# Miniprotein binders against Protein PET54 (PET54), part 4

Target 1, 293 residues: Protein PET54 (PET54), of Saccharomyces cerevisiae (p10834)
Amino acid sequence: MKASSKAIKLVLDHLKSTGRVLGSVESGNSATISEKTASVNKQQQLQEKKPSVLQYRSYNPYLVKEDFLSILPENLYKKRGQFTNELDFQLMKVRDPKYFQFKDQYYLFFNDYNSLTEYIKLTKHSRINKIRVKMTPLAQPLPTLLTKLQRYSKNLYNAFRSSEQYFEGLNEKVDVSGEFTTNQLRSILDSVEEIENKSVLVWNIPTKLRSHDILNYFWFYNIRSSFKIYWDDEMKRNLRFISFENSHDAYRFKRNYHGLLAKELLTLSEKGDAADYSLEMDDSKILIEHLSE

## First folded at step 10 (miniprotein)

Design b20F (from N5 with W20F)
Fold by ESMFold2-Fast, scan of step 10:
Structure b20F (fold): chain B 293 residues (1-293), chain A 102 residues (1-102)
Amino acid sequence: as target 1 above (293 residues)
Amino acid sequence: SDEVRYLLERARFLLMYAQFLIRFAEYLADQGDYETAIELFNEALEILEKALDLLDQARKKAEELGDPSLAEKIRDLMKEAREKLEEAEELIQRAEQMLKEK
């Protein structure tokens, strides 16, 4: 079957239709912002707070909220009349909106600016996994970040639903209002986290294995869906999205196959027989990223 | 141009993969697994070299099509990729030194 060739064509056709070339016109249509709208937005800011954002750069994709809380001194006690629970934040791993790969960045969303500045002061001399912590306020405008988050959320949701919806949805624009309250942001991050918990990215699954083969060979992992996001035939590298019915199976799949040679994948499946496929020998490693890990 | 867009998307994908390999290799080196880290850094070098080749092809095509603005943007991407390649070579040398001391 030519499913891989068809998917590449769909991706290429999508890129052609979007006009996604360096210098293409992606002037975000900022909603028509009247001065009247600006005054209404100021009033809403008083009624509903907008988040303040810290950026942390790290190549370690395994950091969780507890890692950022554990570096706070005396987090179980009052410090100068304040409790550390008042510094609560939402953690986000920064991922590519299209390919879902970790981008060596974390964002910490605080309910207000005072909490953000206090966190910086308390952590300026701290370490995570022996590396000095350097937290910086977000450099890009908040509406720009929020638009990217909406694109990521939409594309991830579509991928979780089906490969067809993922590829069809890549060209659709998201709302560019950029007007998120802390509660709206929390709702989006919670929904994203649920999907991330049940999903993995897999590099270098043997190119001759199709979605049906993956479901057949790994029937005992309760796989919901599987499809290639991208593949490069010349370099023999590919990226596959796999979603599971529950987070435990996603975790188990990563633990069992991450770091193995691609050619060994079939021999571990119990159902897989390399002779059935006359597979090209592939010495590349299977690399797995559990999206919530 | 469809061909330029194709080359750029391939280069983008390979650059992202190389970045992932470098960061994962740095993580492994931090955990003391220098052997696997060196293997992944070397794979990243191979991928970066291919990405540079694709970017160079895209630049030449952009110049042929009379788009000097696009060609210059591609040169900027090539510069970033070359800096990443130099960084990876430095990290390999460091990891090899650590391995030698084991």
Scores: ipSAE 0.441, ipTM 0.751, lowest interface PAE 2.2, mean pLDDT 75

Design b21M (from N5 with L21M)
Fold by ESMFold2-Fast, scan of step 10:
Structure b21M (fold): chain B 293 residues (1-293), chain A 102 residues (1-102)
Amino acid sequence: as target 1 above (293 residues)
Amino acid sequence: SDEVRYLLERARFLLMYAQWMIRFAEYLADQGDYETAIELFNEALEILEKALDLLDQARKKAEELGDPSLAEKIRDLMKEAREKLEEAEELIQRAEQMLKEK
């Protein structure tokens, strides 16, 4: 049971160390003492501060940080300096911790409450894709949010490893003794982003195709794990999680199969008598969500 | 309570499916395929109506069990579903108008 939480910690520790070293744009042999001191003080300040969280509700799953920066006044959006840095935030798409589907929500994590309030004031008359922007501070307590984020991270990592680890892990409690800091948040976001880039959710893969059939049928996509997360027997609808060895294969999979009729997948399978299957199938579309999109 | 949880889980699944159907239909409409988009929006309406029926059943059972807090949460979910249904109806009208102007 403890093995899953140890594995998550190892991943978080790895990404935290990689983020500190490889996240830097430039590497050099010399730097001034004042530059190093300022950098250390900033890292310590971010480590000790608790983020303030702003919620944005939108059914559009394709919004990126740039969309939220672009609605700021032009002089703040592009200007370097302390004020722009104080309005900076980390963006997160809100996903269901069990089923991983987008929950029509975004979280914007600010370093402090004043930055959050200022962002709201500057964007209150703005629009994203012609829809007026409504941003609200998240009412949920930070410890509750941290538990939810770590549960999502744990379940996602387990699903990426295998179906067995995913289902085994669902009943495990997540005990988090740490404080919610900006550095811990960055580590969690980096950890989930890596897995999200390599994973898709797929609606309506034909029920006659089992997990081993999926691996054999899509052998050329380097699939790591594939299993049904949810099924509605009456409507004959299902949701499958598929993870890949690399993000490019996840991208290719969505590009090639998103929007196809589910019955068309059976005609392309190794079951050569496809005509017999088409009479039994719904005209449902295969709908694919690439988790990092 | 197990029956209420089952109904809610099914309803949430159908709401997720309908939302994905709407997003895909919007993509097709943006690409100029209004005919297929209208078909998918209409399918989403049918799924949303099914979800609302499951939610209404769950609400009634929650009220019978004397859990007004759960019943209120279900009403909030029903409101969200009705808003998605109205949105899909508006998108159908826009797509039909664009198809006539084609």
Scores: ipSAE 0.135, ipTM 0.581, lowest interface PAE 5.5, mean pLDDT 75

Design b23K (from N5 with R23K)
Fold by ESMFold2-Fast, scan of step 10:
Structure b23K (fold): chain B 293 residues (1-293), chain A 102 residues (1-102)
Amino acid sequence: as target 1 above (293 residues)
Amino acid sequence: SDEVRYLLERARFLLMYAQWLIKFAEYLADQGDYETAIELFNEALEILEKALDLLDQARKKAEELGDPSLAEKIRDLMKEAREKLEEAEELIQRAEQMLKEK
């Protein structure tokens, strides 16, 4: 029936050249092919509005990229410090946008959906820390994910800059009318990774240590900013954010102080007053999380 | 709602702290330091019980203010906290058994 449709098009084209409204029907016929192409592009764009992200739920905050690579077949995992993986992904711990605490889930960002589906197939029967691995594609559309990540990124960047910028920024909304692209997503992830590599969260630094005391006590770690991100006076617990000029100093800080008794920080300054500080303080542990670990 | 928000912020903070105590205690248990692990698990239990108390206060206040949807969300957080409390109790029993077998 293409001959009949072509005959109709020729009649409508003639009427269009005379300035008649029937020419709009020929435009409509051309538009139906354009609409079919646009509909295919829309279906493809709707599928691609779902980011190529796997979600893994785990209460273990200590999982690193190597844990997710080691469950792949031997031919994609090399034993000697050179981890070559054709199914490359960027790992992210999902963190609270306000307090930066781990939210019991990981995101694996793949370059394309085919890589994501291949990773699922290869890890279907695998275990991490003796727990059966259940990887689920993230159902959230890209704009929703970008908004969540932008909020986290903004708050993290503000904390990296200063306590003042962090507290001022907490109630500001991110722009939801922004561009919704995978390039924007990668930009946000790269920015987040850079700051996370240079930052730690610290539980239970003694409340008698002020921000200037922290800078003085740890001057050789090149601390950029340090402030209490939250504190509970009744339970005498606190959470401090500390950022460093480089990632190695953040690593060293965690290595040297993680797991120490809070009272030990005070006793390092004055041997004569150690007993008095122990009496006034809870014997709590200093817990340090390097945000990129 | 300021009072409810304050109670929820405190409860959330304590839930996060308890989770970190549990994870650090699990790490110590894996290293064979069962005595310190048990102490930290017991601290986590105390913190979780306090978080549950704060959540219950927030739930009651939300109900008094006529916000049943908020009260329901708080009940979900309370359920999560109770599950973590049961997990910590199980981990204490396991660590105590391992300490005896050491």
Scores: ipSAE 0.239, ipTM 0.654, lowest interface PAE 4.5, mean pLDDT 75

Design b23Q (from N5 with R23Q)
Fold by ESMFold2-Fast, scan of step 10:
Structure b23Q (fold): chain B 293 residues (1-293), chain A 102 residues (1-102)
Amino acid sequence: as target 1 above (293 residues)
Amino acid sequence: SDEVRYLLERARFLLMYAQWLIQFAEYLADQGDYETAIELFNEALEILEKALDLLDQARKKAEELGDPSLAEKIRDLMKEAREKLEEAEELIQRAEQMLKEK
């Protein structure tokens, strides 16, 4: 029975996760006492650092950290040394956990709440692309934020590994266990940033080009993996995930093909014939988002 | 249920695609390329109208199947789609005005 198999798998996945957590405490009473002390210290550190995340809403998906630094007063904060401990932050685009598309939101992760409030004060009169900046502190609790980011991180990591890992992992629940710490948050952000730097999303690559064709056609970009995340047969549209061996190739790929007509891509492949083109995609633009850009 | 699910998956796909068109068009408008931005905003309007039609079909079928909670969720998606359609229309008017000024 399929229902029984699903229930058994969920139980086994839970036991496997619990087993890994318990494995870290297997060293006798001395180790468990040490772990308890460490947990208490981490909890105190979390309270001292508070949730230090700013939310910025924008339809523009192409904002980078420099855009948020450039709105700071030039004479006070544009020199490298001045950012190290005060106004340093990690920028993240908020993405859909399943399709990885930008959700019109940016998160700025600060080391502490004082840095966050200082950034708000310094930027309250600033503009990005002629629009007045409105930064809002994120109100959601840290465990809720960690669960959301863990779900995104897991799906992104699986996609980077392979098509098979991605699709198998989509329905698995994220297990966020143990103490919730700012160190756990930073670890997630760092792993996400690494993969985002090497990955793009592409709309409107001709449906005739299969994953193997794309690897062969774009051989000089050092593509690691390429697969359709989503497709619609009636509209003959698709959203493809492509990962690269290095971030430079991801940048070059977007630069060279973003905004091209889909029919032009087939012509450039030297296999293209107008009669073979998807007519519904002939006038469609290839839309590329480099996940870190 | 399978037909409602299919309609919802298609509508969600079109809503995501329209969002991408709006984001790219807004970026181009910020770069001063108002002509291309207007073209992409108009394409987004057409896609949003198709999404609304699919959502309306899904809502009617959910109601026929006696699932009022699903029908209400679909009405919420339709409200979001209508709001995006209004926003895209405003962005077109703004871009047209900027184009006339230059």
Scores: ipSAE 0.022, ipTM 0.471, lowest interface PAE 7.1, mean pLDDT 73

Design b24W (from N5 with F24W)
Fold by ESMFold2-Fast, scan of step 10:
Structure b24W (fold): chain B 293 residues (1-293), chain A 102 residues (1-102)
Amino acid sequence: as target 1 above (293 residues)
Amino acid sequence: SDEVRYLLERARFLLMYAQWLIRWAEYLADQGDYETAIELFNEALEILEKALDLLDQARKKAEELGDPSLAEKIRDLMKEAREKLEEAEELIQRAEQMLKEK
């Protein structure tokens, strides 16, 4: 049932009333209510083409918000004092909304264009992991980016619940309001992170292992759901989603099985399963991506 | 339409897999495991070549169906895939050089 999508929507709608509008522009001077509304609309119209999201491309999936704050000059924080919050942003790891794979990109959502421009200026000569930082403003409209995030969030939550809900939900539309607050964005990102902490993507689990075989073989990991998202017949490669009741089990699963040869996974079977499967398998490696990484 | 969609979906899957291999290989190279990194980069190259072949087939099919807009979008994807292939080749050369310095 779509109760979870409704619950998330309800919470986000409630939080919208309390947050600063993402992508907002400053409106100056005192005015009547009608004049104030017209002034706000004019400011929004003039700034509608100005980006408020920065893109950072990196193969490193382990970057966190602190990595992007630490490259700012230390003396500027003390100089700005009460205004350091002007450089604040919400960080998003960009993942495919259907396959959940990291897309080698990060988005930094700023409250407005001026904050974005200031961050670029301050980080122009900075480095992350010895690589010079190049931040580019995204040309895509903010509503388009938020729709993509909400689609990812919905699909991830459905996958976390069950394979049936995931596949049923792929064709459902996601509603997005034209106005989005920073608190709504933070709420979505926090909800996503909770599920990502409990979920892994697994490449190349032997195709002869069905979902019930996975549950039986890994019984002590407290698996919630496990299913193939995709399979390529010619390359004999597959992608499986596995979610766990807690984040520690997801961590243990990756730690124990990442990098093993598929045949080694089968030889860990207590029964004769390994002998049955090994003769038609290649030397593919089990590759595990913990979604919170 | 269905044939083009099938080819594109398959190509996207392979591009995704290649990106994952490159990411893991870069991590291993940073840890000093250049031999395993080179193996994974070479696997990524093979996957990228197959993805490019599928994209080329999809482009030709889109052109045959009289959809120049779709064919142009597929050419953009092919350009992105070729750029990733060139990047992976450069990373292999760097990793091979680092191996020789041991």
Scores: ipSAE 0.206, ipTM 0.624, lowest interface PAE 4.8, mean pLDDT 75

Design b26D (from N5 with E26D)
Fold by ESMFold2-Fast, scan of step 10:
Structure b26D (fold): chain B 293 residues (1-293), chain A 102 residues (1-102)
Amino acid sequence: as target 1 above (293 residues)
Amino acid sequence: SDEVRYLLERARFLLMYAQWLIRFADYLADQGDYETAIELFNEALEILEKALDLLDQARKKAEELGDPSLAEKIRDLMKEAREKLEEAEELIQRAEQMLKEK
């Protein structure tokens, strides 16, 4: 189902709210106003837990949660079930809100400060890809971090739905929640990951191939949305966003077309004629980034 | 201004593209594909030089408009671009050395 910009905003607004259930029942609400207020306040208090945040800077865009777990001491890693319960965290790969490019940093969201402190202590002398790990603890997420996450989530959801929703949404003010609980963060990160699994960024698809041509040529990949995010005519470079019905199609698309010459793709189009393009454009490579990789 | 915004938008786009090229080229070099890696690093150098030119134009216009705060932010982006240029040049030399040792 195609969602409007309003529908995506409502989804994002819902994800920012606490789980405020006022006790609607099959026969109607029988609770008193005082009892409802006490129930809501208790739910708000339980949902008020703020995550503790650890920042990790890395050029490597391919790190996953397992990479951060594998650097823990062997004696804890072998007892994985118990260890993951005690030192569990959520991983956030930082991406640009508009262009979706990786920004050389990760955040680890721990349920409490004790878990964060323990993780730092246990990984003090560890290495990821032979480089010594250095992490910066943040007692609580900075407002700018959460605002950027909300904008990234909003723009990604809009892009996943359609080009119209993406461009329409770029200038809309993000309604910022006064609070961001651990459960709300988990919901947003999980939702983002679902969309990232179904989406790719593609550099250098020939300008002559319009969105309709791409949908027709790649009909068997179950593409949901395909549009150019940006293009630079002088440098002959462009960036296209493509979303798929499922993550396997996104994976297959990258596997099959990544590194292919743009000229090769152009000759497969009904409108394809290499003579109609500059030689430089014909020689460029199609470069694909799967957002969940 | 619209002109400064336009130049910054182009520069930011090119900086992101160059960063992606550097990462991908570095990956290819790790896989032993030094020839393709060198080609992509050289493309990144060309893109970064263009980004620096656009940033310099934006900085001059920001100064003319009497916005020293914006001009300083643009100088920070220019520093980032120069650091990426140095990184790409170092990686090219490493890849060229590895290619010669095949």
Scores: ipSAE 0.369, ipTM 0.731, lowest interface PAE 3.4, mean pLDDT 75

Design b27W (from N5 with Y27W)
Fold by ESMFold2-Fast, scan of step 10:
Structure b27W (fold): chain B 293 residues (1-293), chain A 102 residues (1-102)
Amino acid sequence: as target 1 above (293 residues)
Amino acid sequence: SDEVRYLLERARFLLMYAQWLIRFAEWLADQGDYETAIELFNEALEILEKALDLLDQARKKAEELGDPSLAEKIRDLMKEAREKLEEAEELIQRAEQMLKEK
């Protein structure tokens, strides 16, 4: 995928253009006056680059964009005009950058800060799934937010490529500097969404099954890669990342196996051996999270 | 310290697992499956208690190594874990009540 490299180039181009504007302001008048004007322009630019992101905390992992649109007044939700487009946002589940688990948080990325404040006003007394909505503007500086998103994106991309790249990449620093535009952010989020659509997290696959066994047992799902992200021997819990050639296979895999007991997982494979699996398996459930749902 | 890092890695993993169990259990309760939800909430409590134990061990070792900043960050994680444990206990009580009513 080239989306992250292109996004970095766009960030660099933006920083170059911002630097030139500040330089031109200083060339005209006395140093003291030019310094004050440059300072005011810098403060205005920093204010313009404040992240237009709302944070919503919820234990419900299945909220979709429609849930956040449906709480808007009926006349806006029905898209009677451009006003609904002006309040448009991109929804993102906040995920752990290493383990990819949902962190009980959603981000709503708005095109500008005015859209964000208007959305807050319109939804002040609304409810999602019977819970009163309380959304908070994200207080993090834009560079901090961008670094977090790039770290998640990098680790997710590496996992999608291979187990080896994932583990090697965990110790590498993310090189990000400066401010970011909404369009560049959207490009990164769209790239992340593509991988999330094709990937699942699986808890509690029998620990005696290796990555090779998973590929063999589930050959009909077009699995690209499968590996354990973490394994806790004492508590006998593990987390596996599985990526697929397409989103439909990821969806079907979750649909067919989520909530099953570990022993039942093997019996649903078309290549399942009738042999005694001879594995002591507790009643732990196979829990599957499709990253895009 | 490699030992502190190991304990924190384990605690982080278990906290993530407990979070996932709570999310799934809450969704099941919303669907009316209170029995399964209670089972998963109880598993989350067990996992959270283990995570707190690991965090406490990490905090003590950080203090022994003379890193008060790290110890304070670990105390913050322990506070968050305790809050989640209390929330899970409340969710269990609510689900048990709903199960008796419906």
Scores: ipSAE 0.419, ipTM 0.733, lowest interface PAE 2.4, mean pLDDT 74

Design b28E (from N5 with L28E)
Fold by ESMFold2-Fast, scan of step 10:
Structure b28E (fold): chain B 293 residues (1-293), chain A 102 residues (1-102)
Amino acid sequence: as target 1 above (293 residues)
Amino acid sequence: SDEVRYLLERARFLLMYAQWLIRFAEYEADQGDYETAIELFNEALEILEKALDLLDQARKKAEELGDPSLAEKIRDLMKEAREKLEEAEELIQRAEQMLKEK
């Protein structure tokens, strides 16, 4: 990861210089003794209902859990040989619910609020890719967070199943009914992670190749679903969602085809016309993101 | 306005594509493949220029339709696109410098 850190630093330095500031919300209040007691009781109720989630804003889409663990002080890291996972967390990239594009932020889901507070204290002077970390507790109440995550999860699940279910589901309202629990959050996160491990986003697959062509040519990869999720007809550019029966096939697919010229892929399938060939003459590359990467 | 919506949808697609080209280019530069990085950054510049043209067309059409509020929102998107162009140009110069020092 050290090699990618330099390129990421260049992005972060430029974005920092453009005035993209990560704000933090500070809550101050003043009250009488009686009002202070009521305020404390309200704050305790809000703490119990607030998810134990840290928000970290970063334009780097390649951060993994290890990056967030490695910023813990080394002496504490060495002492944690027999730690009971008190500071354990689940990492999630925040993605666009429709096109699955990274939204320049990460969520760290902790088991409890004390673990979250401890992590903040241990990392407040740390750096990720040479940029000082600024992590803020998520101010959203649990139901609001669950609604957002459920919308993303539903669209991702529909895409994993088929293009038909994905497009039909886009206009459905998320029905968020019942009492919200931390167990629902964990369930959503686990299902999202499972599908993300089995899915890729692919730029610049030749427009002449249809979903059945992709399935037939790449049958060795056990593809579950393949369809254009976002496109431009004039430029003949597209973003394709591909899901696999297992995570290893998603990994192999990216390893084998990322960076290939689109014209090479077309030649392998023996499919093409003048328009697709013209696009390929621009030396367009097949660019692949494994969603769990 | 159907035409303004069409132009904006196209522009938004191209802006997304350009952002991903820049991210992939930065990854390639980090791996030491400056030639590939420069190719991807240059493609991002072309795509950003096309996005700006589409946004300018959408802005003019919004003004013709008497929607100055929409035209101003489109100018904000054009400003964001121009900032990305400047960033990509600077990253190309840096990658070219690294290639020479290779």
Scores: ipSAE 0.328, ipTM 0.726, lowest interface PAE 3.5, mean pLDDT 75

Design b30E (from N5 with D30E)
Fold by ESMFold2-Fast, scan of step 10:
Structure b30E (fold): chain B 293 residues (1-293), chain A 102 residues (1-102)
Amino acid sequence: as target 1 above (293 residues)
Amino acid sequence: SDEVRYLLERARFLLMYAQWLIRFAEYLAEQGDYETAIELFNEALEILEKALDLLDQARKKAEELGDPSLAEKIRDLMKEAREKLEEAEELIQRAEQMLKEK
């Protein structure tokens, strides 16, 4: 599993990154300076109060950075034929830190307030998939939003490693620093994306199918790990995390099973009459989210 | 208390499930499958009502335990759940109207 060594390196890169400080005043003199002291210039204090993150609310979990770039009138990356950091941003799909479910919102992390306001001006009349775009600057402090991302990242890494690691880690606090660089944010988002590409969330897999059964029944999908995150006995609903050795198998799994009735999956899993326990047939639908989708 | 945490965890799970039902139902409605979409929206309403019941129980227990801060956070979650319920009802009305026009 080469992915574990790369994940460790990305975590170390996050801790040692020397990139630009997020939310800081960007100029030739301050671009490489990290402010660690309580004594701050009055002008810098004012700048830090201005938002550098936009929120976009959408039920559509399939939006990627290109969707947000394509609504810009200039299309700076294509029409000018050269890269520009002007209006550049990091895109984050907001997910629940415990259940990993998409929270119907995206965050766009800009380097500074000026980039954020320019993006708003250029997109005020735009539409994404025929829906009018409404971007809202977040008033919450940048460190609060980054703490949320770090909590999600930690829990996802733990789930990817094992069910035991996941459950043990849920009640641990995330260490946060007052300073966060753009390179550190990129490292976290890249690490998260690597795991998300190889992972799915599945609602309503019959409780009869244990982790070992799922690994054996779906052996041709190269499943790495599978476990229930939660189960509600009264309502007969459950949520399972499944990770794969590669992203293509995660994609194929969702494509083949999303939207099927749970009872259909149970019938298939009983092929050869290898049932250890007889459970009632379930009419609920199997809902699958590929986390990078 | 352990009981308040249990009720909140169940409510959180059910709220997330209801949200997934709403998204899938909305997708099906966009594909013209209004009958299946209406079925899933109605299931989401049932799940949201159960979540609200669990949240109300958790709120009452938090108040009994003298934790007004927790009770207020639960009321915020209940407000969010009611908003989702109202949204789902509106989506059902839209789907039913589209089904009649087909």
Scores: ipSAE 0.398, ipTM 0.729, lowest interface PAE 2.6, mean pLDDT 75

